# Ledger of designs, part 17: VH-VL binders against Uncharacterized protein B0228.1

Target 1, 207 residues: Uncharacterized protein B0228.1, of Caenorhabditis elegans (q09220)
Amino acid sequence: AVVTPSIENHKMENASVTISKVPISHRPRGFTAGSDSKKLAVQRFKLLISDFLSDAQLSKSIDVAAVGMHKGKSMDDILDDVYTRLRRTLSTKQISELAKAQKGLVEDLDEKSAKLVKARVKRMIVYSFDPAAEQIHKYATRPSMAFALIAETINERFVGSVKDLIRDVLTPKEYDIFRKHYHPHIFKLDNIGNNTEAVRTTTHETF
Below, E stands for the ipSAE of ESMFold2; O stands for the ipSAE of OpenDDE; V2 stands for 0.75 times the mean of E and O plus 0.25 times the DockQ between their complexes.

## First folded at step 8 (VH-VL; framework fv_ivicentamab_arm2)

Design n2 (from k1 with heavy chain S30D, light chain N92D; at its last look DockQ between E and O 0.03; V2 from the best seeds 0.00; counts 0 for: pae E 15.2 > 2, placed apart)
Fold by ESMFold2, look of step 8:
Structure n2 (fold): chain C 207 residues (1-207), chain A 122 residues (1-122), chain B 110 residues (1-110)
Amino acid sequence: as target 1 above (207 residues)
Amino acid sequence: EVQLVESGGGLVQPGGSLRLSCAASGFTFDSYAMNWVRQAPGKGLEWVSVIYSGGSTYYASWAKGRFTISRDNSKNTLYLQMNSLRAEDTAVYYCARTPYEWFGELSYFDYWGQGTLVTVSS
Amino acid sequence: AYDMTQSPSTLSASVGDRVTITCQASQSISSWLAWYQQKPGKAPKLLIHKASSLESGVPSRFKGSGSGTEFTLTISSLQPDDFATYYCQQYDSYSPESYTFGGGTKVEIK
């Protein structure tokens, strides 16, 4: 129903996300595909994306995402499912911090512009992750195998590309204001590659 | 109420072929992995094959190349095409559903059909 | 692939007896084991999954235990309806071809 007045002439390379099955013969003793891979996904999410959520909240969110991806749900529906689960578990402190960030964004822009900024960020996440979700559906014959594939998708190159797209779809002013209120506590917007020691210390080796 | 009904069994000569069917009702068929499990007369249970909701298939080593599992989600029906049948394939063949939990515990069987008898004899 | 050894192959028991059936895996399967009951001419019925999780509607006299390589099914007080053959089944979630059943234990009236 809404017609966009201009079309961005953004050229995005057709990147295929290739996700290989993890051979069982190469996993360490005590490795469980669901548990160990989910811990890796949590660790990578905290390192690259956000440490706002607790380990338990992230673990539950990854469960919801893995089931949705295994069932072939769209990323839009998966994100809505994750939000529905998360809202029941946020602490009063977390709710207050989200409200403060939203208030700041509205104050520095306006209500309509703040909604559009957040919608554009969500659109880039959906655009970037939807092909990976389709590959996870194709290759992960069980929901538990999706954890390994999610962990492999959450890597420096891919997450860095998503962050670059977010910067590209916002004006410099919009980006600076979004960053002011959300970075780094709610959403990490800087690329982690500037700290190679932190990456090696916190990143689990992927098989 | 989950219901699984097998058909297509009967008497077949060695080297012959049969196609088994399993009609499913009472659940969202296309969301579940479906299996065949067999039992020779007076013997134990033996897993034959699985087909996942996405169409991936796996077979017992002795069944590979002779048996083909397939599904028609529009008809809620599971199939087993059995070729090059041997006397040792004589068994009751069960259709079995893998339970589907939040985390995908997909390998034990929560609902079974009553089975269809396949007899391979001269 | 994992070998599953089930013992005894047959046992005789009376109503009220405590019955224990053992299932042994050739390698650790953690807790990925199910138990089934089968009466003559009938389909198998799932009793227990994940070694000890009782299915809905299964009487509490049935108890599964164990982890790693050795598992037991115990019937604390045998009832007339419990005379049947029992099967264990391992289901290591990483090897579909390895999903195998034990040989069965027939529980007969003495």
Scores: ipSAE 0.000, ipTM 0.429, lowest interface PAE 15.2, mean pLDDT 79
Fold by OpenDDE, look of step 8:
Structure n2 (fold): chain C 207 residues (1-207), chain A 122 residues (1-122), chain B 110 residues (1-110)
Amino acid sequence: as target 1 above (207 residues)
Amino acid sequence: EVQLVESGGGLVQPGGSLRLSCAASGFTFDSYAMNWVRQAPGKGLEWVSVIYSGGSTYYASWAKGRFTISRDNSKNTLYLQMNSLRAEDTAVYYCARTPYEWFGELSYFDYWGQGTLVTVSS
Amino acid sequence: AYDMTQSPSTLSASVGDRVTITCQASQSISSWLAWYQQKPGKAPKLLIHKASSLESGVPSRFKGSGSGTEFTLTISSLQPDDFATYYCQQYDSYSPESYTFGGGTKVEIK
């Protein structure tokens, strides 16, 4: 009697992590000229999130995002639109870097797990930007306002919160692996304050 | 310009084996997932297999055990080893590229080769 | 496994006609649907991804719509170059083994 082990389909109970929406309390201060706001958004993005993309790529991405937000599109759709446009402009080097990161992630995990990790990360990003998108949809009467709101949204506190959220939804192992392959070039996952310590440790070993 | 060129098709007897090749150019081959898709004469499209940039491979349920997808990045070439071929395996075999996104490969096909015909007949 | 059903299997139309092709999924696939055009003796060509995103170089007369289980490809004004077979393809699942094409719709000249 070959006891076929009943693979108990452990229903991974989707623990609905009630992610408390961080209230973006910042009343949009005085809307600087739309062009300046967009530039600021690009700069802040590069500084706080990722310097992987060129200024031109980011500028266009922000345009797509701003229009999407203004129209009330979901952040998921917006990100997809952004990426759809972006993938056409990515350099071979950029594609290679992304592929390398993916390859590493899959090597340390499996293909399915890697996809799940990335999906969770994406979801956290989408979730975090939803409030901003909603505000833009409701209150932005001009494209320039969208840029300003995006720029204002991209700040240390907000980005820090997003990073923390990503950390919280991943296992420590998953996070470490994700960080290993995506930080810092694709995603800046460390807090700005911690980058000073990493530079300090590398300088001490060379003496 | 992205180009995919399949080769290796031909006539084979039932139970025989055949190896298909797909030569890729015009893009960073090693960075993309590549697929085989087949089409029987007068029939629809059927996905066969994928190999990701990371080297992971997956197969349609019917292809498992008989088909093996592989790649040589140094040659920018995709392969499909087909064993124990059957009459129902008669088809044009296409290689197709999967586009890449920030969060991974997208499971549709943006570029296709012209295909190579495999005929399994006694 | 996802089942994809296309309708109609064959459609006869004239130049200038509005053509509509439907693809139905057995389960919700959100917007993870692609459309392909295939001409006789040629490889398939990607037209649309994510249900409605038009590929570069594809004429604007092609429009994809739908979400969940029902999807539509519309050609607003059929051109001579549009006589072909069209396929939908789902890619919802993160499962690498679940790629499924519809049965195809042949658009032929009336």
Scores: ipSAE 0.216, ipTM 0.720, lowest interface PAE 2.5, mean pLDDT 86
ESMFold2 (binder alone), look of step 8: mean pLDDT 89; pTM 0.914

Design n3 (from k1 with heavy chain S31D, light chain K50D; at its last look DockQ between E and O 0.05; V2 from the best seeds 0.00; counts 0 for: pae E 11.6 > 2, placed apart)
Fold by ESMFold2, look of step 8:
Structure n3 (fold): chain C 207 residues (1-207), chain A 122 residues (1-122), chain B 110 residues (1-110)
Amino acid sequence: as target 1 above (207 residues)
Amino acid sequence: EVQLVESGGGLVQPGGSLRLSCAASGFTFSDYAMNWVRQAPGKGLEWVSVIYSGGSTYYASWAKGRFTISRDNSKNTLYLQMNSLRAEDTAVYYCARTPYEWFGELSYFDYWGQGTLVTVSS
Amino acid sequence: AYDMTQSPSTLSASVGDRVTITCQASQSISSWLAWYQQKPGKAPKLLIHDASSLESGVPSRFKGSGSGTEFTLTISSLQPDDFATYYCQQYNSYSPESYTFGGGTKVEIK
């Protein structure tokens, strides 16, 4: 008698993802842990956040993040681990595209302002993911559960909340310039949802 | 039911070679990481090697270069090729299954075979 | 990387005794520890995984506890079938070649 946890019970009631406290079985038989959940996390990341990275790059990043979360590392340290390993795998085309985006941001703002914009974006990512990472550390008693919980954290409501926070911590000028150089290829900044008619005039980028 | 049956043990001279087999049944063999674990007479347990469902292999430091783990998913069989055998390799060798595959770093052993004895003696 | 120290190496006990054996890790292994029972001439049998999760069919008198560096296996009211050697095993290594077992604890009849 094995049951899986339900995350659905908590999605509607706050801005952060709440992981169910109902325990799942610690002796599952007949499945290979993590493989289907990593595939789901990769697909959700590409749909909601960015298709700039390859499946292999995303799969490794999720592995690094899951290990860090199980070990109770801070989200800052986890992101640093992910970036350190990820940058070693970037293609020359990906490096060129990142350099072009950074150059454009510096040209339109200035070097100091560009650094501050990127620091504030990182801060919002850390702020948004810290509670989910703490829940994963506390409640994912096995590595396979961490993949499933990571995949469930990457959903329309949560990712939309992170995008809203990024918009809120930048001035309108800073946001428009960041969006110009990073959206949509490097980082998807528009929300995908049922309420698209109400926001269609604010998401148009004819310049 | 899950079953693991080892074979291929026996007496061998130092410097010799031996190939162990583990026949698996009762589960989808190709989905699981498989291990060898050994136990010298009167001693504790020692992990030897793992092969993952995707074919990646890892070895205890003392086994690298002498032992080769492999699998044949069409025959549901795990293998251990042991070369340059030494007296210290005398042990019962167990085939063991992991219940989870986490890119190679987190696993325990939920099913074990009964083992096959390897004796390295002159 | 992770050294496992298991104590005691041998323990004499009578049927009905409460038995406690310990494993100490040289570094934190979170809860990634398993306990095995082995009887002479037989393969090890998994009792507990993830420090405290009891395997199906294992009697409830077996209890695992601990996290970080110190772990215990407790047998409440020892039974005749419980005279065996017990091993802990850590699996919190980034590299599988670092999987390690404790040295074992033999539980003998007094």
Scores: ipSAE 0.000, ipTM 0.438, lowest interface PAE 11.6, mean pLDDT 79
Fold by OpenDDE, look of step 8:
Structure n3 (fold): chain C 207 residues (1-207), chain A 122 residues (1-122), chain B 110 residues (1-110)
Amino acid sequence: as target 1 above (207 residues)
Amino acid sequence: EVQLVESGGGLVQPGGSLRLSCAASGFTFSDYAMNWVRQAPGKGLEWVSVIYSGGSTYYASWAKGRFTISRDNSKNTLYLQMNSLRAEDTAVYYCARTPYEWFGELSYFDYWGQGTLVTVSS
Amino acid sequence: AYDMTQSPSTLSASVGDRVTITCQASQSISSWLAWYQQKPGKAPKLLIHDASSLESGVPSRFKGSGSGTEFTLTISSLQPDDFATYYCQQYNSYSPESYTFGGGTKVEIK
């Protein structure tokens, strides 16, 4: 009698995660002297989110995102556009790494659960960037403004908040499994400041 | 008072190289983007290249691969390395300052040097 | 690419005349337009930025107006030192070719 574990459809109650509008300081922070906004966005992305993509790949992705945001596209559509473009430019090594991560995720969970986890992660990213996208759409009168706002949005506080949201919407088990397969190279999930998470990352690298 | 002084222009043969300099004074050089703009004799203005205060560089499509913009903030000096020069590169080359806008965009050219003449001729 | 077209290419006028120079953009550039004055053998000088903002030290007889695709530089009463070539420049977009100039308008004495 193969006890099919009844995947209790935990109705993720739509906990209205009041994504506290990280007050994107509406005040255009004066251009800190010296950095190209787009390059800054790329650098911050690599530093805080993921170093999986090349500078060129990220630059193009930011272009797609900036244009999408400026036009008022949904973040969901923007992400899909970015993904579609990236798929065409990924190296064999990158494809292999993604495939490995996906395979691992599916092995530890199942195809359905893995899909749901990814969907929840994507949703949190979308929700987190929605305010920035709205601001860009509303206030960006030039394409370059989008780059600046994106760069400003990608900061430690914001990225930390996104990570926290991801943690909140996943079960501990799902999060651990997700982290196991996607951290640190594809997604940086450790908070630089919390010494406690650094210890956890070291233990997962040994397995 | 803001001053920009170009130097290094002269006569060069086709295929030759030349390095231009622009000495800046009267302002915090490191806080501004700097540009090269050229003007062929009797012609209009043509943007060549920009370097941000942070070192990022951009070039006109025709300048890519032949021209290199750089800066030394310690010397308050802007440079333009020109290689594989052609007759059509004959122009007065101006250095020009660009202030940043609030969102980090490059804006207009608020100060210009007097220019240095580059003549490419056999 | 934002193409900038200036008209006329040459304008003959007398001292005291009202002079109008037009700059047309191929696409909307909002108000991100600058005007420069260049005298023979001299560097360009910024006159107006953001379509209508007069640069410090520039006489009030110079006026910039317009938005979108059509812009004008007006000299209300031409002075002897105003005989020069004028250029418009757009800076609406950040691209490798973001700095595009108009072809220039030479204002000469009639």
Scores: ipSAE 0.015, ipTM 0.528, lowest interface PAE 7.9, mean pLDDT 85
ESMFold2 (binder alone), look of step 8: mean pLDDT 89; pTM 0.922

Design n4 (from k1 with heavy chain E105M, light chain E55Q; at its last look DockQ between E and O 0.03; V2 from the best seeds 0.00; counts 0 for: pae O 11.8 > 2, placed apart)
Fold by OpenDDE, look of step 8:
Structure n4 (fold): chain C 207 residues (1-207), chain A 122 residues (1-122), chain B 110 residues (1-110)
Amino acid sequence: as target 1 above (207 residues)
Amino acid sequence: EVQLVESGGGLVQPGGSLRLSCAASGFTFSSYAMNWVRQAPGKGLEWVSVIYSGGSTYYASWAKGRFTISRDNSKNTLYLQMNSLRAEDTAVYYCARTPYEWFGMLSYFDYWGQGTLVTVSS
Amino acid sequence: AYDMTQSPSTLSASVGDRVTITCQASQSISSWLAWYQQKPGKAPKLLIHKASSLQSGVPSRFKGSGSGTEFTLTISSLQPDDFATYYCQQYNSYSPESYTFGGGTKVEIK
């Protein structure tokens, strides 16, 4: 009698985490030069979020984000655009590191759970940047202003809040596993290396 | 109170190697970028290297290939491995913290250690 | 490259004097300039960042001003504790070569 271990489908009860809107008071301070603002954004990103990407990769990503925000694209779409562009510029080493992280995550959580964890993380990022994106869309009249707002948004308090949100929406185990494989170097939310990325379901549609 | 204490300096022959350490206390070490800055006797300040909180490293052009910056967050310690040392590398080496700023570039140094002297001489 | 030129290299003054040190950048660095004080045998100490923001604990007699390419550090009334070497440092650009210091200004007793 092959006792098929009943995989208890722990129904992750969608605990509706009431995500308290972190009041992002993004008042654009007159950061004078668009180029300097972008550099600042790159620097802050590396310091506070992840130093996995090169300056050039981040600079280009910020360009995509700034344009998207200015045009009023959803943060979800913006992230997808950034991801799509980054995929084309990643080094072999970066790809390998991402693949390793993904493999580790899947090994520890399984593929389905790993996907859900990434989706929740993405949702929190989208949620957190939405106010900034809205402000940029409404008030940015030039690309330099968009860069400034992005740079201002990427600060210790904000990033800390985002991390806290991520922690809150993940179980302690999930968070530890995610951190083990992705933090502090990598915050890649999509599968890189398996070229099998089928249809990206938007985080907003899935949750 | 923020404290940075350098150690590991001393006399070394040309072509030799030395490893410097900087012990940090009084702040969340893992959250800050850390730097090495040196000063030759009677000369000005010269930036050597930075390591980000995430581990990314950058070097002055003259330091590349000979110097390696690293950190151990579990020990709140910054390191500088120096290889192929030259007479011109004789200097006091300082570790310095880069602070976070809300609206500015994060590239100045708000706290410094007292430095450790490295002398390269035959 | 952002070259920083300080002037004068040496300044002799008396206690109570107004002292002005100038730092010139080879190109515009906006307000991304810091000032440091270094006493003999001691580590540098941050005085001012963002051209004019006084670091906590620094006496109000120290004042930073300027933007673009011209910057000044002013000591309104020189105190005995102020005899030291002062350095400016620009941080306008993020790159491995972005950390550039001025040559220093030694303030000595007359």
Scores: ipSAE 0.000, ipTM 0.538, lowest interface PAE 11.8, mean pLDDT 83
Fold by ESMFold2, look of step 8:
Structure n4 (fold): chain C 207 residues (1-207), chain A 122 residues (1-122), chain B 110 residues (1-110)
Amino acid sequence: as target 1 above (207 residues)
Amino acid sequence: EVQLVESGGGLVQPGGSLRLSCAASGFTFSSYAMNWVRQAPGKGLEWVSVIYSGGSTYYASWAKGRFTISRDNSKNTLYLQMNSLRAEDTAVYYCARTPYEWFGMLSYFDYWGQGTLVTVSS
Amino acid sequence: AYDMTQSPSTLSASVGDRVTITCQASQSISSWLAWYQQKPGKAPKLLIHKASSLQSGVPSRFKGSGSGTEFTLTISSLQPDDFATYYCQQYNSYSPESYTFGGGTKVEIK
């Protein structure tokens, strides 16, 4: 059902995360299970997280994640499964862009530190999404029901909270270097609130 | 050779204040999240607070508003300012390091200092 | 709030025995659990992280297992230096509530 971060009611430093037991079928947004929910998850991922991957690549990644969450796999294992499958589908241009980002990270930090920074970012993602994955395991009677919950988890507030945590667990130097090489094309590291303040006279999401 | 050395413990009256220090050496202090964990005499371990390398802080609910964690990266030193002390705050206070690849509001601790005793008594 | 219930609170065993200590979480913590050893008068020492990953320099007679809500620390052949108190600790929460650590298990040699 629904993952509710507690940061809305408390300062992030004192926040607690409570997993809602509300079933997916209780959601009133008019979501339809299946392809509509997956399309929404893809759209939200591109808007909030990254437009580096194609719709097909994202759709497949969401399929892999939904199956893993339904089976009760850890988020560590789910992310490894997604990455393993994605590597097979990356274009030469995507591989080149990832290699350029990694090379820059290594040059600015060193090889060991670059590996550790990426591991820290991955660990924060795992930590933040584990409760949602467990809720999907408990309540999705089949993998396809997980799509609506995944789409609901990929929202401005929750994704923004994860981005804030990533910034907080790195030193300012580590964050600046990681951001320099990965933002915005590989990972969008700014929150839309900050970004929309800077560009709100140019474009809005709502029509 | 990671070393963590706490200091600043001692006897203090209820309602008083005390500032603990933890001197760190043998690692790049500024890159690590640092924690305080306490242990009342004859009792178990209790997490107190964390400060991340980025400066964000988190506290156990009972410590909020009374304790302040801080760090000085130029001195490789972690601090705990404790105000409005109560008898139940009597404990050995340990500084503890979060592993270099781990994060979150709650972590495990790969290195510990030997602790400094705080006694709150009339 | 994540409660960590550790059992038994005390156990007695002979050198060479296999001992088992259990830790239960009130809510799932996936595999985000650590085990510590604390000898009398000393600071805690990390034994195991992520439920089953042995820390460098820790003897292989220590083994951790479990996931979700139930976790086990096993000492396959108890040594005289293993008498100590053992603590489990969860680290998968944004909630810094009480019971981050289990209450401890004191292992006494018969």
Scores: ipSAE 0.006, ipTM 0.520, lowest interface PAE 10.6, mean pLDDT 80
ESMFold2 (binder alone), look of step 8: mean pLDDT 89; pTM 0.922

Design n5 (from k1 with heavy chain S30D V50Y, light chain K50A E55Q; at its last look DockQ between E and O 0.07; V2 from the best seeds 0.00; counts 0 for: pae E 15.8 > 2, placed apart)
Fold by ESMFold2, look of step 8:
Structure n5 (fold): chain C 207 residues (1-207), chain A 122 residues (1-122), chain B 110 residues (1-110)
Amino acid sequence: as target 1 above (207 residues)
Amino acid sequence: EVQLVESGGGLVQPGGSLRLSCAASGFTFDSYAMNWVRQAPGKGLEWVSYIYSGGSTYYASWAKGRFTISRDNSKNTLYLQMNSLRAEDTAVYYCARTPYEWFGELSYFDYWGQGTLVTVSS
Amino acid sequence: AYDMTQSPSTLSASVGDRVTITCQASQSISSWLAWYQQKPGKAPKLLIHAASSLQSGVPSRFKGSGSGTEFTLTISSLQPDDFATYYCQQYNSYSPESYTFGGGTKVEIK
């Protein structure tokens, strides 16, 4: 009969049960399953991770990721696919800002150390998202259902844990230099728990 | 100022050959992918060929085996060798630059030359 | 295959008119669409990339919109310099063989 996800994946079990309990009685013309969930994923990404990319760039990236996760591709392959497609859409200004950040990283470290810092950051992202990608592959019956699961994965607690891992795999010097050139415009590295943000967020935090 | 100047067009009989050149200036030529795009008289635009900054090439299916794109980065020059020319190859040929690449991807064409006319007729 | 259908093929307009040109893709191309302007005997000029991003130096009367399969170029108040042919171009595929231009829309003086 019904396969229930593990307790540590409670949000995925809840979303799965909700989807399966209320069958769709009518599909309106132009309806695309998962559109509201994709918009939510874009909004959460911009809030928690980065507002460097446009809505269109993020929407395409999420499409690529959702298809890859549904097919059971590795997170390394999924990220490579996303980066490949994203590269096509960068503006001259975005390219200049990325070049400036890379140049600064190399000048403050060295070429070899800069490459290692970026590789370690990528590895933490990959390992952190692997379990979510596995759940999406196992339980999303079509690529459009993956949008809801992606949106649920991108939350304050999960993103905060990824940022903590990134801090842990770099030396304090490496982290400070990476942060200097990438935070906050390209990659938001501060967690909601920072004293300044915690004070404002605690007064508005609902969960 | 980015500048692209094509040359080498002219009148050729069917079965003949031509080599087109595109002289580039005002940018770091060897960092950009370059393209040829053509336009037959009274018709629309048609992509012909691409060469990546590192030298890898790709062609429209109708051009494979007849056309060869190449570049000489020391001379800031893009080339198109066209062999076995046919009447339907009659067109203005433009060289075009893709935006600066960080990832080696194809995209839109941000700068174009003024074109060189190739006429294939008896 | 990413066939691009542009309409209308020809359009007559007067200075000051609002002009609308459409492109339709046979498959979703998300927002990976560019618009070009071309005058007779001249090279194409890039106006817009990523469906709606204006190139530097392009007048603000040009506006691109759309995503997925349907895209629009609008000129809010046609100027004498705007009589030209306009092309859309998709760039969503990994393979250059699927680079395709629309058939063009010639904007002529009425």
Scores: ipSAE 0.000, ipTM 0.427, lowest interface PAE 15.8, mean pLDDT 78
Fold by OpenDDE, look of step 8:
Structure n5 (fold): chain C 207 residues (1-207), chain A 122 residues (1-122), chain B 110 residues (1-110)
Amino acid sequence: as target 1 above (207 residues)
Amino acid sequence: EVQLVESGGGLVQPGGSLRLSCAASGFTFDSYAMNWVRQAPGKGLEWVSYIYSGGSTYYASWAKGRFTISRDNSKNTLYLQMNSLRAEDTAVYYCARTPYEWFGELSYFDYWGQGTLVTVSS
Amino acid sequence: AYDMTQSPSTLSASVGDRVTITCQASQSISSWLAWYQQKPGKAPKLLIHAASSLQSGVPSRFKGSGSGTEFTLTISSLQPDDFATYYCQQYNSYSPESYTFGGGTKVEIK
């Protein structure tokens, strides 16, 4: 009597992680000139999120996002629009780097799992920016206000919260693998304070 | 230059089997997903199967169970094992390359082979 | 399933004409649409991806536009080399029928 072990389909209970919406307490302070706000947004993005894209690419992406938010588009659609636009302007090097990261992620997780990880990451980003988008849609009367709000939204606290959220929705293994392939150039996942340690490890081997 | 060259097509009887090959050159084969797409005579294009560089495979609903896509990255070669062939499987079979997508979305076919004809006839 | 409908199925035009081909999706596919050109007895060639991104080496007379459910391929001035069959393809969703093509549009000489 060959006891076929009943593979108990452990129903992964979709733990509905009630992601508490981080209240964006930022009362729009005096919006500096729209151009300066946009530049600030680009700089903060490069500093805190990713330096993978050029300033021109980011500037244009912010334009797309700002317009989308102002019009009340979903953040998911906005990200797709941004991505679509970026695809047109990515350099061969950038494409190669993304391909490498993807390849690594898939090699470590398989394609299905990799896709799910990316989807979760995207969802967390969308979720995190939704409040800002809503505020922009409701209160931004000028495109310049959208840029200012985006710039204000992109701060250490906000980015930190997004990173934490990403960490929380991924398993430790998934997170480590994701970090392995996408950090630091595509996604800055380390806390700004810890960037001093990564520079220290590269100097010891050359001796 | 990117090149994809299909082979293995021919005449086969209904219920028979055939294995197609696609030789890839001019690019890093293991950095791309690969596909089979077929086209019946005088008809449109129909996707058959997808395989990622890591080996994960996906099939059109109609292809499941009869078709098997595989790859040998060491040989830069894509394969399609076709079993239980039917008359409606008569088509030119193309191998096609799929580039990377940011969020793991499916992608388009940026390069195609010239195709190999499979004829299923009694 | 994401059904793709192309129109017209056949189009007769002359050299120099402006040609427009439409592709309609049964549901929103955002901008995840590609256009291909196929000549008789040849493999398809990618023209446009992401609805409007022109593939390298493709003449600028080809233009893709649209988002959501409606897409267009425009040839601003038809050239002799452009007489072919054109296909749209969606790649928005990962499903057993993830890749769906339109039925094709044959552009023939008038």
Scores: ipSAE 0.053, ipTM 0.665, lowest interface PAE 2.6, mean pLDDT 85
ESMFold2 (binder alone), look of step 8: mean pLDDT 88; pTM 0.918

